# Ledger of designs, part 36: VHH binders against Ribonuclease 3 (rnc)

Target 1, 276 residues: Ribonuclease 3 (rnc), of Chlorobium luteolum (q3b6l3)
Amino acid sequence: MEPLWHKLSALPFFSSRPEKWEGSGAPPSLTAFIRSLFKGKALSLELYATALTHRSMVHDTTAPEITRSNQRLEFLGDSVLGLIISEYLYRRFPEGTEGELSSYRAKIVNGKSLAGFARNLDLGIHLIIGESADQQRIRTSTSTLADAFEALTGAIYLDRGLDAVREFIEEQIIDSPAFEAMVSTENNHKSRLIEHTQSHQLPPPVYTVLSEEGAEHEKTFTIEVSCNGRRLGRGTALRKKDAEQLAAEEAMGALERALTGDVAEDTPAPEETGRG
Short names: E, the ipSAE of ESMFold2; O, the ipSAE of OpenDDE; V2, 0.75 times the mean of E and O plus 0.25 times the DockQ between their complexes.

## First folded at step 21 (VHH; framework vhh_7b2m_4)

Design dd6 (from bb3 with R97K; at its last fold request DockQ between E and O 0.83; V2 from the best seeds 0.73)
Fold by ESMFold2, look of step 22:
Structure dd6 (fold): chain B 276 residues (1-276), chain A 118 residues (1-118)
Amino acid sequence: as target 1 above (276 residues)
Amino acid sequence: EVQLVESGGGLVQAGGSLRLSCAASGFTFSDYAVGWYRQAPGKQRVVVASIYSGGKTKYPDSVKGRFTISRDNAKNTVYLQMNSLKPEDTAVYYCAKEIWSGRFYDHWGQGTQVTVSS
C-alpha cells in the first residue's frame, strides 16, 4: 500500500504551512505543529499523523485507502506514559509509599487530566477525523483527546526514544501549572518544601523535634522546620513523619505569603467576639 | 560501569572564558540527559546547565547567557562553554548522567577545578 502519510496529506484535513500567516488568526498546519514539538526535525511525520488519526477515518468512504488509526499507538503510549510518570514520581518522592505514588499517578494519567493537557496543546484542531463524522463532538471529546495524547506519546517513543518522551512530558505535564495541585497532599509537603528550596538555590529545610509528650504508647511530637535561617512552620502529630508534614505545610504557606506580599500592617478585628 | 571524565578546568581571569569537556562511557549516551553541576567550598552541588539527548537545554538565571552546554552524541561527549566568568563561578565542576534533565542524576565524575581570579 501507499505510505499512510501520502494518503493523509492528500485529504482536505491537512493545511498549508503557515509561513504566510501574519496576524490573520489562522492556526498552524499539522506539519508545523508536529515540527514544533522538539528542537530539530521529526524523523517520521507519518507516525505522528497516525497518532492524530481518529478511528472514524478507518473505512471512511471518501478515503478508503486509510486503514489504520491511532488505536495501536494509544495502546503503546498508555504503557510508555505510565512508565515515565512512575519513574518521575519514584525519584521525586523518595519517601512516598507505593499507595501514595499510585494515587499521584492516577490523578495525572486519567482521561480528564490527559484531555486537559491535550487541550493545552490545542490537539483537537490537529485531529484527522472522517469526513462524515461529527467533527466538533469528536474534536472536543475527553476520551478522544486523552487517546490522542497517549498516541502522541507512543509516537514520540517509537520515533525518538524515552529521553524525548521525558522532554515532552516535562514540558506538557510536569512543568504545567496543574501538576503541583495534582501531587499536593498533606503527605507530600516535605517534598514540596525541598523542591522550593532547590529551585531558589537555598539550603535544604532543617527539621527539629521541639518536644515529645505523653505516655510511651501515645507520644505526640512537635516539630519545627527552618528554611534559610528562618523558622517557618510547626506541626504536632502522633508520628514524627506526620508532624514534619504539618510543619512543612505551614512553612510552604509562610513562604508563599513572603514571596507574594510585603504586608506588615496589623488590621483590627472587624467584630468583637463573644459567646452568646 | 558508568564513567564520566571531566577536563578543561583551570585558572582564568575574571571576564575570561573556559571550555569544559566530559567524556562518557559505560552507558548508551544518546538515551540520557547530561548536565554540568558545580560545588563551591562549603556549598551544595547545584546544576548550572543541562541538556536532553535531543538538544533541549536548561540554565539557571545565574549563568544564562554566559554558559552554553552542548553535546556530541557520536563522540559520547558533553561540553560547557563558559564566558564572562566571575569570581563567584569558582568551583569544582562535575559532569553528570541525568534522568530528567536538570532534576535527577545517578552518576557524576570526579570533577575539574575552575578558579576565576579577580
Scores: ipSAE 0.543, ipTM 0.852, lowest interface PAE 1.5, mean pLDDT 81
Fold by OpenDDE, fold request of step 23:
Structure dd6 (fold): chain B 276 residues (1-276), chain A 118 residues (1-118)
Amino acid sequence: as target 1 above (276 residues)
Amino acid sequence: EVQLVESGGGLVQAGGSLRLSCAASGFTFSDYAVGWYRQAPGKQRVVVASIYSGGKTKYPDSVKGRFTISRDNAKNTVYLQMNSLKPEDTAVYYCAKEIWSGRFYDHWGQGTQVTVSS
């Protein structure tokens, strides 16, 4: 059986110039795109082509030979994504309740979020869509993009296994700026800080109690958090755990500012006007 | 049972090179990320290199350009080539089975001592 890829490449719409490629160059070929995702380690181009084949192709009179779309891969990918994200969340939040973990997963693994990740990958321009179908609508559709992302995940799983899916999801979801927002709660700043340090291969954050003040029943704790010898934040609270969270929150704020280049200019220390 | 056995440590002069090896058993080596960690006296254990099954690598800035992690799936072995060694690299080096490269680990070896003299 001629590989699906060869059949797809022969289709006139495969060569159809995406309308307004605003990019300075020709859109990468599907093959180039797939290779770019996996640094040339893709074993089955056919699987990935299938993952990007929209259901409109199955009913396209111009391509009667196309009988399969990405729907089966989507089905598989949905389960794979659920597993991989759950695994990550379980490990990322060792103190997380079932309810919290489920909530995080729901925020990550939904049509809108997945479509967002798909857009970051420009999956829309790589979709194989029937000639009679509304190309622009389908390429930009939230549901279509989400389905494609799932299908792509399924394809990766079949082609390269779970570790490859982890690698892919790390890059596309975990390292995405949107991820932290999705898993952010008022009380998980410590976890966020740990994740940040791990992602940057830094030593784990160290929390130091600077002071304990007040009566035994009303102690106020001041805690400082440092990473790699750098002081990042401080927090004060009635409970040590709360103080740690506050310290971590400040630290994360500082780190985020450092990454965005908005380093607040060190306001020069006011020159001590020497009293003559 | 998962086993990781490190080897190749020793005494080396500053500017010298060492190659560490870690033999893995008790799991499907090719399906998991693996990493190297080190712990200096009085310091926390830190990652120095990690590699996915697909070959993607991660390094901290402290060792980037000097250390190279590689794996041989046929031999169930991960390697750490350490070049341009510095006294600050003195530590016990550990091999780890990872689920997420450089993020989560499940098992450690016993470690191998690396000492870099001035």
Scores: ipSAE 0.868, ipTM 0.958, lowest interface PAE 0.5, mean pLDDT 85
ESMFold2, look of step 21: ipSAE 0.530; ipTM 0.841
ESMFold2 (binder alone), look of step 21: mean pLDDT 82; pTM 0.828
OpenDDE, look of step 21: ipSAE 0.793; ipTM 0.928
ESMFold2 (binder alone), look of step 22: mean pLDDT 82; pTM 0.832
OpenDDE, look of step 22: ipSAE 0.773; ipTM 0.925
ESMFold2, fold request of step 23: ipSAE 0.461, 0.527, 0.505; ipTM 0.810, 0.847, 0.834
ESMFold2 (binder alone), fold request of step 23: mean pLDDT 82, 83, 83; pTM 0.833, 0.842, 0.841
OpenDDE, fold request of step 23: ipSAE 0.849, 0.865; ipTM 0.958, 0.958

## First folded at step 22 (VHH; framework vhh_7b2m_4)

Design ee1 (from dd6 with D31E; at its last read DockQ between E and O 0.84; V2 from the best seeds 0.75)
Fold by OpenDDE, fold request of step 23:
Structure ee1 (fold): chain B 276 residues (1-276), chain A 118 residues (1-118)
Amino acid sequence: as target 1 above (276 residues)
Amino acid sequence: EVQLVESGGGLVQAGGSLRLSCAASGFTFSEYAVGWYRQAPGKQRVVVASIYSGGKTKYPDSVKGRFTISRDNAKNTVYLQMNSLKPEDTAVYYCAKEIWSGRFYDHWGQGTQVTVSS
């Protein structure tokens, strides 16, 4: 674990007396981390440093100058996350009920989920923690990581505005594999497929009815879904809408396999057994 | 009222270049993502470029390396530089106000015709 003083020295607002760091490897500077997140467009390094400052620093005798932790930013970030995620879900699921949307939001914006996203960013190693505090416990704590993610979101909002938050949340949450799992229901495969095509700047999926069979009261619909001229999936059901969902489900499965490189080996065409 | 006005379209030979412009008004341009879309005859409208307020860009593979989106917030204008144009790039090109870059849009312009002759 990188000593606290090293992290503080990386902050432009802390005049660190160069204590002789005997440790060999320069930890990635907090500054470098922040810059990496925003490709150098961070306007206020102080905000981001504050976002990563744990409450244990406020009473740390080794750093009496630090009087603020990330708690205020966390408070703000919680509201910002709620808004941004709600906005996304509202648009992503135009047919979603209030209950469904709320459920999705709850799955995304909670301590456990946010901590997961924070871990993906390695926020734990960048936290500024008091020297007297349990460093390892705090860095790996679900609550601490969730708070840091919220605080970071709050900092982005204050520094760069809502569009920047959208960009950040898109990368950290929406494009994460976990997101689809959180919003997946048995009946939202069409929405998932649309999201996939949009995220990859592809044309929207096209659904084609291949066949309608049966009596008027018991029609069976077979529907195919294509994207950019490629057939992706097929579904059959008693209702057109259900058939579309099944088609979309198959399509999503195919697309996911394609992304993971598990290209199902083309089952060799059965060798025409030449009747002699 | 949100307004988007495209310009710069025209006839160009294959391999040629065009630069499209879109003048935006009626909203705080610098706070929103904006994008370019195109629609060929008989085809669906598709995104060809998108840019966040912070400058992050997105392109489909079909235009990647050939098209470049940029913005001037001081002028409330978004641009699309199109190089190495192909006949398949023939379409009406639209500028859009986006809320999520390349994902959601809420306003479109009237479009500008781009024709690439073989």
Scores: ipSAE 0.870, ipTM 0.958, lowest interface PAE 0.5, mean pLDDT 85
Fold by ESMFold2, last read:
Structure ee1 (fold): chain B 276 residues (1-276), chain A 118 residues (1-118)
Amino acid sequence: as target 1 above (276 residues)
Amino acid sequence: EVQLVESGGGLVQAGGSLRLSCAASGFTFSEYAVGWYRQAPGKQRVVVASIYSGGKTKYPDSVKGRFTISRDNAKNTVYLQMNSLKPEDTAVYYCAKEIWSGRFYDHWGQGTQVTVSS
């Protein structure tokens, strides 16, 4: 019984020496890509090769030895990805309702989003596709790319377990620029600021009540947020929780402007939102 | 019962080095991230190093290049090598069981004091 990897290694596109590949438009060495996923670690190349094998390879006349595609790994990976994203959302939004968490998950784990993450990995060029199949159409297909991303997740799970999946998903999804936009809403600026500090290994934000002003039935709270010793935002509202969200919103605005390279003298100063 | 036992703290002069160890039990160590946190007097507890079970590490800029986290999954042990220590590194150092390295934790130990004299 010859393992799938040995069957695949006999194909023209699989070589231990990528620099010797002569085909026009041919993909780079699959082995090099797989080894790049967890640098310096032993990996089960057979699982990863299967994860990148499109169904068009099954019964392909040029590779009759190949009997399975990535479909079963996609099935497993779909569940694994849903689990770890749900786990992340559950912990990041401890006050979130089931409906809110489900909405966030839907934005993150859908075919279009997963295909986008697959494109960031350049996953399409590493797919193993039947010789007679329409190569360009399949390699750029949203559903093909999403399925491959899920199958890759399933392979990582089987090879290395859930913590390795978290490591991979953090790098590819959680830390991506697209992810920040997906979780950005009016009511989650505090959560966004916490994520910013975590992704940059900074201390958590600190919120300080600067003042409480007004008559008892008209009292307002002014709250300031600081990150890493820097004062970044201020908010004033009738409720402390609302003032904190306003402070966090201003802080996120300041951080986003700094990340886009705006010069300090040209950056609009955050407006003070209340007395204090 | 999850237990994390830190050791290796002490008094050291600025510029010196110290190696912390943490013995873990009561959970499947190889399935979780682990990290080191510190708390200085009057300050909140903050992460200073974290590591996924597969070895990917994270450090805040304040310690990057000076601190190195490592783990031995066979011995259920995590280490923190601290070099070029500064007085501002003075704190109680805690070992923690983490979910999503450096982001969420479930348990931490009783801590070990590190004091860096000027």
Scores: ipSAE 0.569, ipTM 0.864, lowest interface PAE 1.4, mean pLDDT 82
ESMFold2, look of step 22: ipSAE 0.503; ipTM 0.840
ESMFold2 (binder alone), look of step 22: mean pLDDT 82; pTM 0.829
OpenDDE, look of step 22: ipSAE 0.768; ipTM 0.921
ESMFold2, fold request of step 23: ipSAE 0.527, 0.503, 0.532; ipTM 0.842, 0.841, 0.850
ESMFold2 (binder alone), fold request of step 23: mean pLDDT 83, 82, 82; pTM 0.845, 0.825, 0.826
OpenDDE, fold request of step 23: ipSAE 0.852, 0.855; ipTM 0.958, 0.956
ESMFold2, last read: ipSAE 0.489, 0.547; ipTM 0.836, 0.857
ESMFold2 (binder alone), last read: mean pLDDT 82, 82, 83; pTM 0.828, 0.827, 0.838
OpenDDE, last read: ipSAE 0.866, 0.865, 0.843; ipTM 0.959, 0.958, 0.959

Design ee2 (from dd6 with S30R D61N K64E; at its last look DockQ between E and O 0.59; V2 from the best seeds 0.00; counts 0 for: pae E 2.2 > 2)
Fold by ESMFold2, look of step 22:
Structure ee2 (fold): chain B 276 residues (1-276), chain A 118 residues (1-118)
Amino acid sequence: as target 1 above (276 residues)
Amino acid sequence: EVQLVESGGGLVQAGGSLRLSCAASGFTFRDYAVGWYRQAPGKQRVVVASIYSGGKTKYPNSVEGRFTISRDNAKNTVYLQMNSLKPEDTAVYYCAKEIWSGRFYDHWGQGTQVTVSS
């Protein structure tokens, strides 16, 4: 009796070409796609094939041997993805409130976002869908793509464990162009600076109190942030935490210029007319 | 008790090679990313190589092509092969248990000195 994976790979659905395919030949085989997820590693092909099997395959008369879809893997993957993203946000934003972390997680782990990440993988062309089902609608469906992304995450977890999930999520979500916009706020400049230095393989920022001035009941703090021996920013405030945020805000511009090789220039702050 | 014990450091001439080893215990080694960090005198500790449990590696530009991280999950050991060594590679090298390769770490060892003479 042939394993389920071999039966699935023989079905005509593996050879279908979606409308958006513009390569010179047929799309990559499902086997080639699964093997590309972790270069140089053996993968459980049957587990990943199940993760890509839409519920329309259950009870499909052309493949009666298929008795389960990706729904149980989606159930598991939803929890695994939530855990892994929460773990990342907790460590990335050490000063973030529960409300802020929940807001970031909601932006990342929702159907629209997950479908977007699934589209970046071209996951729709690799789905195993029942012959009589509406192929075009299902392969492009937001809910179908999001479910498949979660099911794939569940499969990675079962096959390789949490660190492999982190590896996958780093590549597909954390390092994506959209990620910074999802987690950007004005009140997290220190955390943004940490992420920026990590993403560019730089040492973590160091904050130094340069001065504490004023009477005991009205002290001001001046704090400077540096990275790799280079001064990046400075802030002055009545509270150390506020001074650190101001220093980090200034540092983001300086650090990006140093990393891109651009010559830094002094851009004076615009003069503002204020009311006291 | 998580322990990371580095070895293999020493004095080498510029252009030479060293292979560092790190013996890990007190945690399920195959479930975690691990990395190598270095700290030169007066400098910050910086990552020079990281490897996910699944084998994906990451390197900063300064060592790309010269350093290779690898792991042996059966021996609970991570290695750093350092080739074409330069005097600026002189530092104490630390092995670290990581969460999210190259981004966050929980523990690191005592370090091993690498000195590259010109």
Scores: ipSAE 0.431, ipTM 0.810, lowest interface PAE 2.2, mean pLDDT 81
Fold by OpenDDE, look of step 22:
Structure ee2 (fold): chain B 276 residues (1-276), chain A 118 residues (1-118)
Amino acid sequence: as target 1 above (276 residues)
Amino acid sequence: EVQLVESGGGLVQAGGSLRLSCAASGFTFRDYAVGWYRQAPGKQRVVVASIYSGGKTKYPNSVEGRFTISRDNAKNTVYLQMNSLKPEDTAVYYCAKEIWSGRFYDHWGQGTQVTVSS
């Protein structure tokens, strides 16, 4: 059986450029696009071509030889994305609860988000769509783009393995400006602080309980967080974990201010004038 | 069992060069990212280079342009070419099996000492 790639390449739409390319310059050919994703190390162009083949091709009377679309790869890609994102989140947020991690994953791995990532890659212009289909509608469709992104992920997995998927997801999702917004919650300050210190080659933050006050049922914890002997933040809460998060939040605020140059002058702690 | 064995460390003068090697075993080397890390006395261990299975490399600014990571999958070996060495590069250098290149690791070697003299 002739490989799908050869069949697809013979179709007029395979090399067709979208009529309204708003980008600077001509869109690359499908082959060039695929190669660009992996610096020329794609092993199976057929897999990638399949990943970009819309279901409309299967029903297209002008291309009866096309019997497969990206749906199977989409199915696989969905699972692969779930695994890879879960793995990342698990490691990125060591203090994250199951609920939090699931919430983050849901924000990242959904049709709208994935379509956004697909748009950043300009996947729409590379889709292989049936001639009788509404080309523009399909290329810009949220569901179509999301499916294509999943399918592409599945193709990468089959072609190059999980490490290649990690590389791809790092570039397309983790390093995207949208990602931090998706995982930003009021309760992940400790994880943020750890990441910040690591990224700046600083020692890990140290949390110290300064005081425990109140009755056994209403204890208030005051916790300080420091890095390299420097106090960064303090938090007080009824639960130790919450106090730590508050301390970390303050620390992150201080660090962010320091980066933006608004260094509020450390008002020296008032010297306790020891009454003789 | 995953094993990582570093070699090639030593004493070098400022401006000099060293090439570190890490021999890996106990896992499918070609399927994982690998990295080099260093830890100076009293300091945290930090990444100095990472490479994906596909060959994409990552460097921090502190070593960018001076260090080059490479891998030979046939030999299950990762290399770190260090050029234009500085006294501040003095540290124990570790090879790591990575899950995410330059982000997460799960195994380390014993390390090799690199000392740069002024």
Scores: ipSAE 0.805, ipTM 0.936, lowest interface PAE 0.6, mean pLDDT 85
ESMFold2 (binder alone), look of step 22: mean pLDDT 81; pTM 0.817

Design ee3 (from dd6 with T57E; at its last read DockQ between E and O 0.55; V2 from the best seeds 0.70)
Fold by ESMFold2, last read:
Parts: C-alpha cells; structure tokens; sequence
Structure ee3 (fold): chain B 276 residues (1-276), chain A 118 residues (1-118)
C-alpha cells in the first residue's frame, strides 16, 4: 500500500520549486527533507507536511483538500519544546537556581532564536504557502519560521515520541554553535567546561584541591581543574566554589585559544573601578 | 525498580572481539536513550557508546570505528560489539539508562569485566 505522503506530494504546491533559491543546486524534495530530521523512518509523513503548512493554505481554492495548517501542531510543539529544553537545563546546570534556568530557557525558546534555528535548517524553503500569499515575506518571517519549528517539534513528538524530539533538538539547538552563548554568563564557566567535555564524549572535568592556606577565618583554597588528564586551569579564592569557577574560567580560556590558534593577547589596560 | 543487567564480558586477546548485552527492565525502554560506559581502575566512568531510541549512535574518537552500539526495543536489550580490542579497553563496562544520549544518566547496572591481554 502506497504511503499517503506520496499522494500528497503529487499536489502542485508540494511539487513546486521555490521562486528563488539561495543555495547551490535544486532544493531537496520535501520528502527527503523530512527523512533527514532524525535517524529512523518517519511513520506519518502527513504530520510533517501539516507542520510545514502555513495558514494561508487553508481556504486556498487551488488546494481544497488541505483543511488544516500547522497552528495546532505549533500549540502542542510549544509545550513539548519547553519541556525538553527545561529537562536539559535542569540536568546540565544542577546548581542553577530556578531564576537562572528560566532565564536560559527564555533565551533559547523565543521567536528570534527559534527562527534562527529554523533558518539554519533551511526550513523556509520547505514551507507550504498559499499561492496568492506573499511567498518571500512569509518564508522569511520570524514568526512564521518560529511557528514552523515548534510545529515540526510537535509532529516529531506525535510521530516518534520524546526521545526522537531530544535527538532532533540536540542536533538543531544543543549542538549548534550559538547555543553556548545563549547559556553563558560571567559566573558559569564550570557549566561551559562540562558542555565541552560532553560534546567531545570525554570524562567530566575533575577539580582537585591543591592547598588550603591561612588562618581559620582567612583560609583560601587553591583548586586545579583537569580535562581528560590535562591540567588546564587553577583558581584561588576564599570559597571552594569560587576557586572552582576561577579554575574553569582559565581552562575555558586555554581551550578557546587552542581552538583559534595561539594568538598573543596584548597586555590589557588596567581595569577601571566601577565607581567613578 | 529499574534493572540493567550486563553480560558477555571476559578475557580476550588484543585484536579480538567481544559482544556485550544488557537486559533492561522496570522502565519503558523505547522512551529513553541507553549507553555503554566503562571504568578502568582509578579512572572516571566514561561513555564509550550511546544510542537514542530511534537508533542515532554516538561514540568518542577513542572507540569510533571499533565499537558498535545497537538496540532491540522489542526485547528491551542493548548491545555493544567491540572489535579490534586493545589493552587500554580493559575496564568494567556498564549499561546505563540515559535521558539525553551520552550526556545524562540516572541508572546503571552492576557492570561486566572486560580484560584485553597482549
């Protein structure tokens, strides 16, 4: 029995090439795009076609068989995405406060960010948009792209479940170059170092207390961090957790210099006090 | 209660092969990623293979091309095929229930010893 998707793909709007293509070669077929989203086979291509169907297709007289847009899938996908990102943040930042976790989630799950991820996926060229609608404006619209990303997430959830959503979100969001900047703060270098080790399938960083020095009320801790047997950073502070952050900060600096080559940094001007 | 039971470990000559199995119970197996971890004496437990429920696999460079993880969701079983074994692969190997493949785990088994001789 022929899959329903093949029947849908014969419709004119599924067969149309984009009016303008910004990349090299012809755009991938919609079926090939959907099959690229995760390992394994999509079980219901209709869900994914619906997730890519803009509301301008509803009531389009040239395609009366299309009665639903992606709006309901977007509704579901918004919740699924929130759950999955919250789950990841909860485990990634075990010392994070609710406020910090909420702040990170807001940076990741907002219209501009989701539209950015959708653009990296080239989602706009796969949108199914009504013939009389302004194709280029809709395909590049921040809200359209963000809604489609959420709808796609909802479709994956309905078709394959939460672990498939994790697979998809890992590839598109967690492993994206921009992700670390979204969750970075000045005081979160330990978390950055952990993500580095996870992305390379390496052991977690190891923090070792090298010394405790000073009188009982003035004790300082010197802590060293190593990654995969390499000693990368050291910090000294009055509290162990502060020394660990300083060690991680130095380690992240060393790793960033290694990734971009050994660029000599000029001696910075003395830091100015924050009060004038 | 979550249970993960590893089997198939043993002594093998360098260059040889072993196949580990892990029987999982007490949770909905198809809802989770699963992985294989190893721990050599004095070292941290580290991931050597992980797999999403849909079949996407992940490996560190140290075993890529030599180890293959697979899963059978109908049998609630995960496997690790280890080829071209080296003495540095000697460790206790653990099966783990994961939330995000290769990143977070919440339960692991008793482990099975793998010893690779020269």
Amino acid sequence: as target 1 above (276 residues)
Amino acid sequence: EVQLVESGGGLVQAGGSLRLSCAASGFTFSDYAVGWYRQAPGKQRVVVASIYSGGKEKYPDSVKGRFTISRDNAKNTVYLQMNSLKPEDTAVYYCAKEIWSGRFYDHWGQGTQVTVSS
Scores: ipSAE 0.627, ipTM 0.881, lowest interface PAE 1.1, mean pLDDT 82
Fold by OpenDDE, fold request of step 23:
Structure ee3 (fold): chain B 276 residues (1-276), chain A 118 residues (1-118)
Amino acid sequence: as target 1 above (276 residues)
Amino acid sequence: EVQLVESGGGLVQAGGSLRLSCAASGFTFSDYAVGWYRQAPGKQRVVVASIYSGGKEKYPDSVKGRFTISRDNAKNTVYLQMNSLKPEDTAVYYCAKEIWSGRFYDHWGQGTQVTVSS
């Protein structure tokens, strides 16, 4: 079986000029996938192929003819996704404040969430990745999957317009079980913590970054939240904002436990075994 | 100005069929989802069919298998084929310009009365 990239390299969409995708050159699996996204024929298979092309293809010495990756589509898709999600939230929550809507959007439109949606769509197996690159790592990478989802959104927008994007996002995000959880006020742990502190006449919670570890593209943030000088919670995540939410969640749990009297029995300090 | 004009309503016997039409103007019809809604006396308006610009259709269980929505973009018209009509289907039927198929609407017509007799 000729490697997939040989078939792809023959496709006009990797040329500097947007040539009309003549339907015969996309891998059957990719074509089938694209066709499965919508009822009817895709207007431009090239856009979708580009959306699924990882940047490693452009730098791959084995495929010098490939000069375009999904980065431009990602850029566009980010904006389109922001608009479409905002539009939905605006209509879904007519009484929602700007802050609430922004919070919901942030929960939905972030790398982790988008990667999750991408995984549900099995985007990883459809990615076009350079032969010299770590295939498995890239296909499972949160950032790669999020980028691909954005790029795919951008491609849909260019190919079929906003209504098609709505259709796609409805299926992939809105109808997902995860969506309802994301827009639930119960999951705004930071906001809940603020509300809790205010209701108890406590100073606002303070978030402190304890550590930043890892490469620039894979940073892990550890954040602590404190109130009135007391540590309430800690969270670790790939994004600072996520780490803050985790910290807040732990804090809320601790506060709730404190209110219910379920004080976790302090593990007794190890008895100093007397040197004798 | 967005205009939606429904037609095709009337009196029909139970088990009969009707075809509703809605002529749309004042917007790019092919770029939007459109839907049919109905409102029975004393009840809330409810969606009975919706279709995305790409042709994806949605139906509630109450009409699934009996009603079919279709669109002709060249004519800026959406249709509702209603088969196996029941007295419970009696209502004013409205055509709507939608944002997010079956979820939100911006505009609707004046409606057409459908009466199903026993």
Scores: ipSAE 0.875, ipTM 0.958, lowest interface PAE 0.5, mean pLDDT 86
ESMFold2, look of step 22: ipSAE 0.557; ipTM 0.857
ESMFold2 (binder alone), look of step 22: mean pLDDT 82; pTM 0.831
OpenDDE, look of step 22: ipSAE 0.843; ipTM 0.953
ESMFold2, fold request of step 23: ipSAE 0.560, 0.588, 0.560; ipTM 0.860, 0.864, 0.849
ESMFold2 (binder alone), fold request of step 23: mean pLDDT 82, 82, 83; pTM 0.834, 0.829, 0.845
OpenDDE, fold request of step 23: ipSAE 0.855, 0.873; ipTM 0.959, 0.959
ESMFold2, last read: ipSAE 0.515, 0.511; ipTM 0.838, 0.831
ESMFold2 (binder alone), last read: mean pLDDT 83, 82, 82; pTM 0.840, 0.835, 0.834
OpenDDE, last read: ipSAE 0.873, 0.869, 0.845; ipTM 0.960, 0.960, 0.960

